# Designs tried in a protein design chat: VHH binders against Uncharacterized protein F13C5.5. Part 16

Target 1, 168 residues: Uncharacterized protein F13C5.5, of Caenorhabditis elegans (o76565)
Amino acid sequence: EICPMDKHAICNTGHLSCTCSVSQEDEAPVPEISCNALIARDLETGNFPVVSVEFDLNNSAEALEEFPEDAFRDKISSSLRVDEEDVIVLRTSCVGTDDTLTIQFVILKKDTNSSALPFAIEDLIDAESIATRMKAMGHLSQIANLDVDTIEYTEELVDLEFEPSNLE
Key: E = the ipSAE of ESMFold2; O = the ipSAE of OpenDDE; V2 = 0.75 times the mean of E and O plus 0.25 times the DockQ between their complexes.

## First folded at step 12 (VHH; framework vhh_3k1k_2)

Design k25 (from k20 with W106T E107Y; at its last look DockQ between E and O 0.49; V2 from the best seeds 0.00; counts 0 for: pae E 3.6 > 2)
Fold by OpenDDE, look of step 12:
Structure k25 (fold): chain B 168 residues (1-168), chain A 119 residues (1-119)
Amino acid sequence: as target 1 above (168 residues)
Amino acid sequence: QVQLVESGGALVQPGGSLRLSCAASGFTFSDYYMRWYRQAPGKEREWVAGISWSGGDTSYEDSVKGRFTISRDDARNTVYLQMNSLKPEDTAVYYCAADSDLYEGTYYWGQGTQVTVSS
């Protein structure tokens, strides 16, 4: 099962590879590169505009051991017609319940230099617009064989560090 | 200039059928996600159906599933809405909408076509 998470989640395999979730169950040290390093968050609040997708894992995730990130990014890419490499996952979290998975991501603008870290808001496609568009696409009720419960815009990032609720 | 022109709206009896068309011009039609909306009197505009690039994915609101079919003809720059088994509650102005990829960030609306279902 995807939740609870029993290992650290590493997102964005490649040059943007980063830790997008931390698990106490994983005896391995936390990878040094946090996904927070990819973005220029608010210095006071830590907030950053993202698209947040909440998945209902009931009846859809029994065969999955981990979040199918590649399939997720592929679906986002194909559905919104953006480059898959521009879809950047910042969080994977089971915080709150074992029945739900929250994915928070952003999408780079077409001309954004993917090596110019951290990404600022102006380097990204407006997250609220993305969420709005996704909501208007009824075929996104399922992504990567996971049932989509909610799609929303938020500036509040889920905590990257270990959450006890992820072990329930 | 960008233009979306809906047509096919009419007065029909319950159980009847209509086929709406939306002719697009002024932009690369195949690069847009196409949708139908409707707005009934005194109600908010609501999403009815959508069709993705090349028609790979279609979706419908629950109330029209099994009755309505969205399709597109990229060669003719046209999106269609086949409406069968029409009900009085389907009465509304139907609008065509076009969404570009997120890189372009463009969004277009038609002027709408009136569909009236009444005995």
Scores: ipSAE 0.536, ipTM 0.792, lowest interface PAE 0.9, mean pLDDT 91
Fold by ESMFold2, look of step 12:
Structure k25 (fold): chain B 168 residues (1-168), chain A 119 residues (1-119)
Amino acid sequence: as target 1 above (168 residues)
Amino acid sequence: QVQLVESGGALVQPGGSLRLSCAASGFTFSDYYMRWYRQAPGKEREWVAGISWSGGDTSYEDSVKGRFTISRDDARNTVYLQMNSLKPEDTAVYYCAADSDLYEGTYYWGQGTQVTVSS
């Protein structure tokens, strides 16, 4: 399985683990800030507007052990001419296949305090506008040496929780 | 003051060719990603083609691939759209756009030039 294990896939609500982890019992403490703590999403639906990038991993040079988040953020920020610190990755997921990787991210507005968590929709650049601009850029067929399959706007975050019926 | 001025729109027969130009001023042209859009009467504006600020990367909407070519001349601050094998469905007002700052979430737009493809 080619699934990155990243802090952005760790849920801070309890006994949840990275959605893409294949390692048994490489336990790490829950980070101070996790994917769920970064955003003020809709409590009833879990929805939050994001840009979703799907990668086809079949042509990757090596098995991907970790998602190259810094290279991803660098490519996004340079391509869209925003500060790298404003690109916030919310989800890193291999849901349903070991041949594909889904990354969901947002971009902070220029004057947003990056330490003022959680981020609200008002703190973010419009995700549909970001996705539209990225689709119009011919050089984004590959990001961080990974082949891009799709770039889409969505309000449906990848589910981070493994078995929601067992949540407290 | 930022200005984008399109020109070269005309009435042409199906199968014909046309070259549009967009003259830019009021910004450092080589630092901007340039795009062409079009809007047919009663329809929404749609993306047609884009060219990176380096000029090396181009992209096209599927219906125009192989027929349209975008290019830029940084010495003249001008972006071009060469349109070949024109079809009636290419009839539209063509707009150029400059992506000047994502933080604002908007593009700079020209006023457009009319292209009409009719027998």
Scores: ipSAE 0.145, ipTM 0.430, lowest interface PAE 3.6, mean pLDDT 72
ESMFold2 (binder alone), look of step 12: mean pLDDT 84; pTM 0.850

Design k26 (from k20 with S52D S54E D57E W106R; at its last look DockQ between E and O 0.66; V2 from the best seeds 0.53)
Fold by OpenDDE, look of step 13:
Structure k26 (fold): chain B 168 residues (1-168), chain A 119 residues (1-119)
Amino acid sequence: as target 1 above (168 residues)
Amino acid sequence: QVQLVESGGALVQPGGSLRLSCAASGFTFSDYYMRWYRQAPGKEREWVAGIDWEGGETSYEDSVKGRFTISRDDARNTVYLQMNSLKPEDTAVYYCAADSDLYEGREYWGQGTQVTVSS
């Protein structure tokens, strides 16, 4: 099942592949580079602005074993008419036992050099603007067959690792 | 010059119907997500309906589902809101909005048209 997470989660594909969630039950080393490395972070807090989507898993029509990332990115891409490759998933987190799934992502500006890591904040489409746009689209009440509970702009990142510092 | 001009607003009795139109000019209409909003006196502007590019996806706020229908005619650069079974609580100024893709980041609004539902 999606929640609780029993293994590390890898997000994105290709050169932007990164660890977007760390399992509490898996003591193995993180297999991929942390998604924290993709975005230039605040030097004091380790935070950066993201769009945060919270899913209500209890009300979802389908039980999924894993986060349907491709479907999620496709829906975001098609709805906002941005390139799918510019939709970057950075954090995946569960709260409770099959209660909620939170996905935090950013969208690159057009023509951003995807090889220039880490991405600067100015390389991203304004997260608040994205969240506002998404909220104004009623058809985004469900994404990838998951019921959307909340969409928000935030700089409060969900835990990537179990009780980790966002500075690392 | 970019323009969104709403029309069709009127005074109607409860249970009546209206069809609002929003005529767009000055931009590539087909490249925009179109929305209807409404604002009643003393209340905040609220989203009513949306239709995406090429009309592939429509959505509605709960209170208007089954009664209102949003559609678009890209050849005429016009978005419509068919309103059936109108209720007094539907009384408001209705606004048309156009949103580009996020890369362009453009948003345009009309001046609104008054819809009044009263016996």
Scores: ipSAE 0.679, ipTM 0.842, lowest interface PAE 0.7, mean pLDDT 90
Fold by ESMFold2, look of step 12:
Structure k26 (fold): chain B 168 residues (1-168), chain A 119 residues (1-119)
Amino acid sequence: as target 1 above (168 residues)
Amino acid sequence: QVQLVESGGALVQPGGSLRLSCAASGFTFSDYYMRWYRQAPGKEREWVAGIDWEGGETSYEDSVKGRFTISRDDARNTVYLQMNSLKPEDTAVYYCAADSDLYEGREYWGQGTQVTVSS
């Protein structure tokens, strides 16, 4: 498989780790809480404004076993001139056996306490502004050595197929 | 008051060269990343080239790679676009843009300079 959706994927925020992708068939109890716990999502819809980047992996030079999160955050932070620690990846997702990878992220406002969870929308830089800036800066070709297909603002988070922190 | 003023646009023959300039004032130029965009008649404005802060790395749209070079002179508050091997398809109004870091989120645009490649 090309996508980094093995058993699960761990993403980092403010020295904390959270589960940003889970495979149903392969999941033992995840070692980290869900990245859903980082954000104050709409209670009915689960919506939260994010930047969504889709990568076309069909022409990638190598298969991915793990999403290169550090390289992604480095490229985003250097391109937008924000602190790397403020770039928070919430989702890494594949679509079945297709060679498409979707990454969803947010960026903290300057001087936000990264330990004051969950983040509300007002703690974050406006996601539509981020997506617009990225499109205008010519970042459509590659990020972290992956071919970018689309960059979009959306309020629809890709589902974590199996919510690891289900306290129902 | 912030100003970006492009200059250097002209009529040239295919295969020719031009150097565009964009003179900036009213902000700390070295703290801004600079971009060139172009808009051909009947088309959307498209990104052409960018140069990150203080002589940072450059990037180019695929169709201009190897022909165009962006550079900046922070002492003169000016960004340049050297355009070589010009083609009729390069005919457009060329715009200079300046962007702050994302935390500030400021963006400034020039009024454009016309480049026409035709015989």
Scores: ipSAE 0.406, ipTM 0.690, lowest interface PAE 1.8, mean pLDDT 80
ESMFold2 (binder alone), look of step 12: mean pLDDT 84; pTM 0.852
OpenDDE, look of step 12: ipSAE 0.620; ipTM 0.845
ESMFold2, look of step 13: ipSAE 0.379; ipTM 0.690
ESMFold2 (binder alone), look of step 13: mean pLDDT 84; pTM 0.856
ESMFold2, look of step 14: ipSAE 0.366; ipTM 0.602
ESMFold2 (binder alone), look of step 14: mean pLDDT 84; pTM 0.853
OpenDDE, look of step 14: ipSAE 0.602; ipTM 0.830

Design k27 (from k20 with Y33W W106K; at its last look DockQ between E and O 0.29; V2 from the best seeds 0.42)
Fold by ESMFold2, look of step 12:
Structure k27 (fold): chain B 168 residues (1-168), chain A 119 residues (1-119)
Amino acid sequence: as target 1 above (168 residues)
Amino acid sequence: QVQLVESGGALVQPGGSLRLSCAASGFTFSDYWMRWYRQAPGKEREWVAGISWSGGDTSYEDSVKGRFTISRDDARNTVYLQMNSLKPEDTAVYYCAADSDLYEGKEYWGQGTQVTVSS
């Protein structure tokens, strides 16, 4: 099981773990980490342009207990010829099933101060350009030993039902 | 002084084939992703196909999948578009484009070559 409670989304920062938000009815206290403070979202919609990668977990050869974010960032950075430090994972989502995992990320432009939060769209490499290049790469059919189902550009961030700070 | 020069555009019959070429100069060709676009009269320019700097990674717009093939020859600094089973709807000016690495974020365009599919 990658998340103990279905239908939750958590952003991971620093050392990797998959952490699920509380359920719709607050049935249990869980650790909550949000990357909402990392980006300057649209004030009306909460939208932000991202690259969204969906993994198909049905054929995973290994039991996945937590998302291997470091391996993901390493594969993305080496494949796209960008610095690993510029790859920012915003959402790690189980989407309410044990068969899929959705990762949403952005990439900082060169020389962006990674401590100058929140990031605006102009601080980031164009997400549609990133997604288009990744779709052309056959060796991205697996990332971090996980089977990739889709890679797409979207402005719809996976919702978080609760917005805790992940800076403390 | 980046230059992209397309060639090979012609008038062809429906069902015919055509090979477009785009010769590149002024940059290290192997470091760039190459793309083809097209623009029909009165329409927006639309993406057709792309090929990564790794040469083995290609992508296509849905309406051309299985009919068009993009390829590159890094020794000759040239990208190609092989177009088979051509339809009147493929009539357009075809443009070659090159993308720098993601950090530089620059794109370069050729001046286009006309493809006309008509009996």
Scores: ipSAE 0.279, ipTM 0.550, lowest interface PAE 1.9, mean pLDDT 74
Fold by OpenDDE, look of step 12:
Structure k27 (fold): chain B 168 residues (1-168), chain A 119 residues (1-119)
Amino acid sequence: as target 1 above (168 residues)
Amino acid sequence: QVQLVESGGALVQPGGSLRLSCAASGFTFSDYWMRWYRQAPGKEREWVAGISWSGGDTSYEDSVKGRFTISRDDARNTVYLQMNSLKPEDTAVYYCAADSDLYEGKEYWGQGTQVTVSS
């Protein structure tokens, strides 16, 4: 099952690979690069505009052991017609409930240098616009074989760690 | 100049059928996601159907599922809405919309075509 997570989640495997979820049950050291390092968050609140997708894992995730990130990014890229490499996942979280998975992501602007970290808001496509577009696309009720419960714009990032709040 | 021109709207009896067309010009049609909206008198504009690039994904408002079919012909720069089993509550001005990828961030609208379902 995807939730609860048994190990730390590593997102954006490749050149932007980062820790997007920390499991308290994983005895392995937390990878050095968290996904917070990818974005220029608010220094006081830790907030950053993202698209948040909440999946209902009931009846859709029994066969999955982990979040199918590649399939997710592929669906997002194909549906919104953006490059898959521009879809950046920042959070993969089961915090709060084991039957719900929350994915928070952003999409780079086409001309954004993917090596110029951290990404600022101006380097990204407006997250609210993305969420609005996704909600208008009725065929996104299922992504990567997971049932979509909600799609929303938010500036509140889910905590990386399972229990404690961490803004670092 | 960008244009979306809807056509096919008419007065029909309940149970009747209509096929709406939306002819696009002035932009690369195949690069746009196409949608149909409708606005009934005294009501807000509501989404009816959508079709993604290449027609791979279609979606419908619940009230029109099984009755309406959206399709596109990229060679003719046209999106269609086949409306079957029409009901009086389907009476509205139907609008075509074109949405680009999010890199471009462009959206275009037609002026609408009147569909009236009445005995």
Scores: ipSAE 0.639, ipTM 0.839, lowest interface PAE 0.8, mean pLDDT 92
ESMFold2 (binder alone), look of step 12: mean pLDDT 85; pTM 0.855

Design k28 (from k20 with S59D W106Y; at its last look DockQ between E and O 0.74; V2 from the best seeds 0.51)
Fold by OpenDDE, look of step 12:
Structure k28 (fold): chain B 168 residues (1-168), chain A 119 residues (1-119)
Amino acid sequence: as target 1 above (168 residues)
Amino acid sequence: QVQLVESGGALVQPGGSLRLSCAASGFTFSDYYMRWYRQAPGKEREWVAGISWSGGDTDYEDSVKGRFTISRDDARNTVYLQMNSLKPEDTAVYYCAADSDLYEGYEYWGQGTQVTVSS
C-alpha cells in the first residue's frame, strides 16, 4: 500500500529530483536535496502557494506500493495541456488513518528556466488558478487510478519531516 | 473576437430529447477544453459535462450520466450536448465554456440557452 510510507519519497526524477517525503521507517539517509530547495518559500512562515490534491486510497490504491508519480504527472500534463516536465511535485504525504494521500505540486510557466533554482512565485503558474481549473474538469475525479477526494489551493506546505500519520 | 454561441434550447416534455450546440469562433477551438454548465432557477451554476482536447476524455455530472453525451467537432468548431430522457429537474439555462491550456489561461463563456422540461 502507498500508506503508510516505509521509505523516503523521491520526486521529480531527473535534474529536479528531490526528497518530497521523509519516512522514519527508512534506515537510509535522507537524500541531500529537499524539495524545499526547488522553491523560494516565505522565509518567515515557510509558506508557498501550491495545488494540493487529496486522494482517497480506500478503493483505488490496494495494488500500489508507492505513489505513481509518473502517471500523476502525465495525467496533469495531458489534462491541463502543460509539459510534463513543468509539473513539479513538492510533497507526498500520508495523512490521518492512511486512507488519504496528499500530493502538493506546482506548474512552471512555459518560459521558466527549469534550472534556475529556486523557483519563485513569478516563475510558476498561479496555483489557485490551477486548482480552480482542475476542479472544473470532471474527468480529474481520478488521477493515476487514484480517486481524487479534494483539490485545493493552499499556501501551507506539508512538512517534509516524518509525521506520525505516515506510519499509522 | 472570441465568441461562444449556444443553440438548441427549447421546451420539451419529460422523456424528450434535445441536442445543444455551441459554436465557437475567434480562437483555436481544438486547443480548448470544452464544458457545459447549467443554472436552474434559484440555484447556482453547476458543471454538467466536459470533454478534453480531441475528445480524449469525457465526464459527466452524476445526475446526467447515461442520459447526456458531450461531443465535439473540431472541424466545425462546435461542441454538442445530446440530452436524452430529459427530466423536469434538467430545466435550466445551459452554458458553454472553453478553457485553454494553463500556459495561456484563457476561459470563455457563452450567453446560454434555455432548456425547459415540462408536461
Scores: ipSAE 0.528, ipTM 0.801, lowest interface PAE 0.9, mean pLDDT 91
Fold by ESMFold2, look of step 12:
Structure k28 (fold): chain B 168 residues (1-168), chain A 119 residues (1-119)
Amino acid sequence: as target 1 above (168 residues)
Amino acid sequence: QVQLVESGGALVQPGGSLRLSCAASGFTFSDYYMRWYRQAPGKEREWVAGISWSGGDTDYEDSVKGRFTISRDDARNTVYLQMNSLKPEDTAVYYCAADSDLYEGYEYWGQGTQVTVSS
């Protein structure tokens, strides 16, 4: 396995966890923030429309200890010409695969009121339109030095799990 | 009013070359991702090539890679498609398209220019 992510997802264990993009400083603790706190998921299914990017990790010579989220957001925002702070990564996961990393994200509409959490679908740029434009752009075959395998619209979010404990 | 005007389409022999131009007006050209598409009779439009607003990132559909080159000249508000080693299969109407930033989500199309490769 080459995707041993500690913060976003636990690969090859059947567990998934995600922390939203929260900066940490040596001097002050930061609150943990669930990615679920950002979006108003469907109450019956847990679904939410997202762009899903799968990376093929087979050609990576180095183990991926942590998803390079800042580099990902930088590339997405510059490529689509949106503000970096509007690119919200909701899921990072290797669960169910031995060599694939899945990233699911949304993009806020311009000047969205961030105090309106959780974000509803109306606060977000249409995910199918994002995926369509990304597939039409030729320079997204690699993002953050990772090889892109697929870019798809989906409503099926990868499940989040709490970090497992060995304590009974 | 936004305009994309293609030119340079012609009848050429197999193995020949053409350079298509797409002149843009009515929007800030340097802010737009530019694409070429083509449509043969009775077929769906298919993507041919794209170029980022910086001009540094290009890509091509597999069947034209190595034969076609997309480029842009921001001073002239024009995108080009240099087509070499043309084949009868390249016969189509060629369309220029422009994409805005994602917030506005505008997509504009030209009227097309006919390329015919036949002997």
Scores: ipSAE 0.348, ipTM 0.600, lowest interface PAE 2.0, mean pLDDT 74
ESMFold2 (binder alone), look of step 12: mean pLDDT 83; pTM 0.842

## First folded at step 13 (VHH; framework vhh_3k1k_2)

Design k29 (from k26 with S59D; at its last look DockQ between E and O 0.57; V2 from the best seeds 0.00; counts 0 for: pae E 2.1 > 2)
Fold by ESMFold2, look of step 13:
Structure k29 (fold): chain B 168 residues (1-168), chain A 119 residues (1-119)
Amino acid sequence: as target 1 above (168 residues)
Amino acid sequence: QVQLVESGGALVQPGGSLRLSCAASGFTFSDYYMRWYRQAPGKEREWVAGIDWEGGETDYEDSVKGRFTISRDDARNTVYLQMNSLKPEDTAVYYCAADSDLYEGREYWGQGTQVTVSS
């Protein structure tokens, strides 16, 4: 049980709670709104600039049942010296692999109104700058007791496998 | 006017020790993450060690772990690199760097100090 995910995962970022992972085997209704609702994604592609962290689970986790989100957020915010409530995790996923965990997140600019959803790119610290800074910090080879494989900027959000329209 | 000034580089024999200093001015030193990098001739600059803000959490690249110690003295605005059990592969120009919090996103570099480990 390498992947630390049930049929879905709920991310609790600051005062926000949203679904950040849904596997295709989860037939139950999603119990929270999608984390897509927090961000103003490109309407055609669904793209949004994020920092993507991939963990190599073969060497890092012996018995990982769920992603340690609080420890992740604590490490990111302390390492980058930002408020932990500004760190917004949008995705946790093992989709496409059985030994890699992918975490995608953004960071709000200082003094951003966290109630003014959805966040636009202009409300966020530049994701490429975040990834560059994190790669320069040597002590991020392990985060929350998980071995970091890559830290990259990307605009491609991992898919929520369960498509959300129970209404349609 | 921001400055980072490295000092203490020297020629030293294998197995020897050396202490590098980096004196900082022009910014609030206690708010900055401090790093040491090195660059050997013909190679890319590589990270060596870093030390966090308050709390002083440290980290090291694998090849220097246990031999090098980074420390900071916030009262003197200075970061140090104590290098023990020096090897020829430690020969490089050593650079000091400082990073602000991410909201500010500032990064400063020193000019470097030469360390040579040779018989």
Scores: ipSAE 0.375, ipTM 0.691, lowest interface PAE 2.1, mean pLDDT 81
Fold by OpenDDE, look of step 13:
Structure k29 (fold): chain B 168 residues (1-168), chain A 119 residues (1-119)
Amino acid sequence: as target 1 above (168 residues)
Amino acid sequence: QVQLVESGGALVQPGGSLRLSCAASGFTFSDYYMRWYRQAPGKEREWVAGIDWEGGETDYEDSVKGRFTISRDDARNTVYLQMNSLKPEDTAVYYCAADSDLYEGREYWGQGTQVTVSS
C-alpha cells in the first residue's frame, strides 16, 4: 500500500534494505532490520537530520498502490546529480485516509563506506542544504508522479507504530 | 580565479524586454547548476530561475513564469535570462549563481546587475 502504516514497508535495496515503515507488531511482524539502524541517532532524542518530502495524494494525477521508491530515488539522483545508491530512504508514513505521504531520506557523502553502519551525521550531506536546493527546483513539484506539497529539513522523524531494536 | 559577471541590466519601461547575461570563468561551467536571483531594495534576495546541468530542466518562480526564460550556452560559459513583459515589481539587482553538485558543495555568485522597470 502507498500508505504503509497499516503494514510494514521495506525501503532501499541491496545491503541497505531496511524497514522504513512499521505497523503494529501484532498486525504485521516486523523484520529485524530497520532503517533506524542505518543512521547514528542522537543518544538523547533518538533523532537525526533528514530531508522530508510530503506528498499530496489527493492531487496526484495517478492513484498508486504503493510508494514508487525507485522512481523517487531516481528523480532525486538525477535532479541533484548524486549517485542513486547514495540516496537513502529512511522513513515513510501516511497521514489520514491516504491523503498525504511523507518520505524522509538522506544522501551520503561521496565515497562514504556504505558497509560501515551506522552512518554518522558527518557521513551525510547536510540535509538543510539538500532541502534548500530542492526547493529551488520547480520541476521537483512532482516526484514520481506524486504532487509535492512540502520539502523541508527536519530532525522530527516520522513516527513508527513499532520501533524495533536492531542493536542485537 | 572564479568569476561570474552579470551584464545587461538597464532602465526600461513597463512591458519592455531585457536580456541578462552571466559570463563565467575559472571553473567547469557545464558541471554547475545555474540560477538567477534578484533583490529589491528593502527585500530579501529571492530565487527567480534555474537551469540544471546541460540545460535539461528549467525552473521559475511563479511571478515570472511565462515572461522570463533562462538558458545556457556551455560553449561560451554563459547563462542568460530573457525577461519579457517587464513590470515595475521586477525592479531589482539580479544576481547569477553557480552551484556544483552536492558532493562538491561549491557555490559562486556574481556581483549583480541593476534592472529598473519604470514609466
Scores: ipSAE 0.598, ipTM 0.809, lowest interface PAE 0.7, mean pLDDT 88
ESMFold2 (binder alone), look of step 13: mean pLDDT 84; pTM 0.853

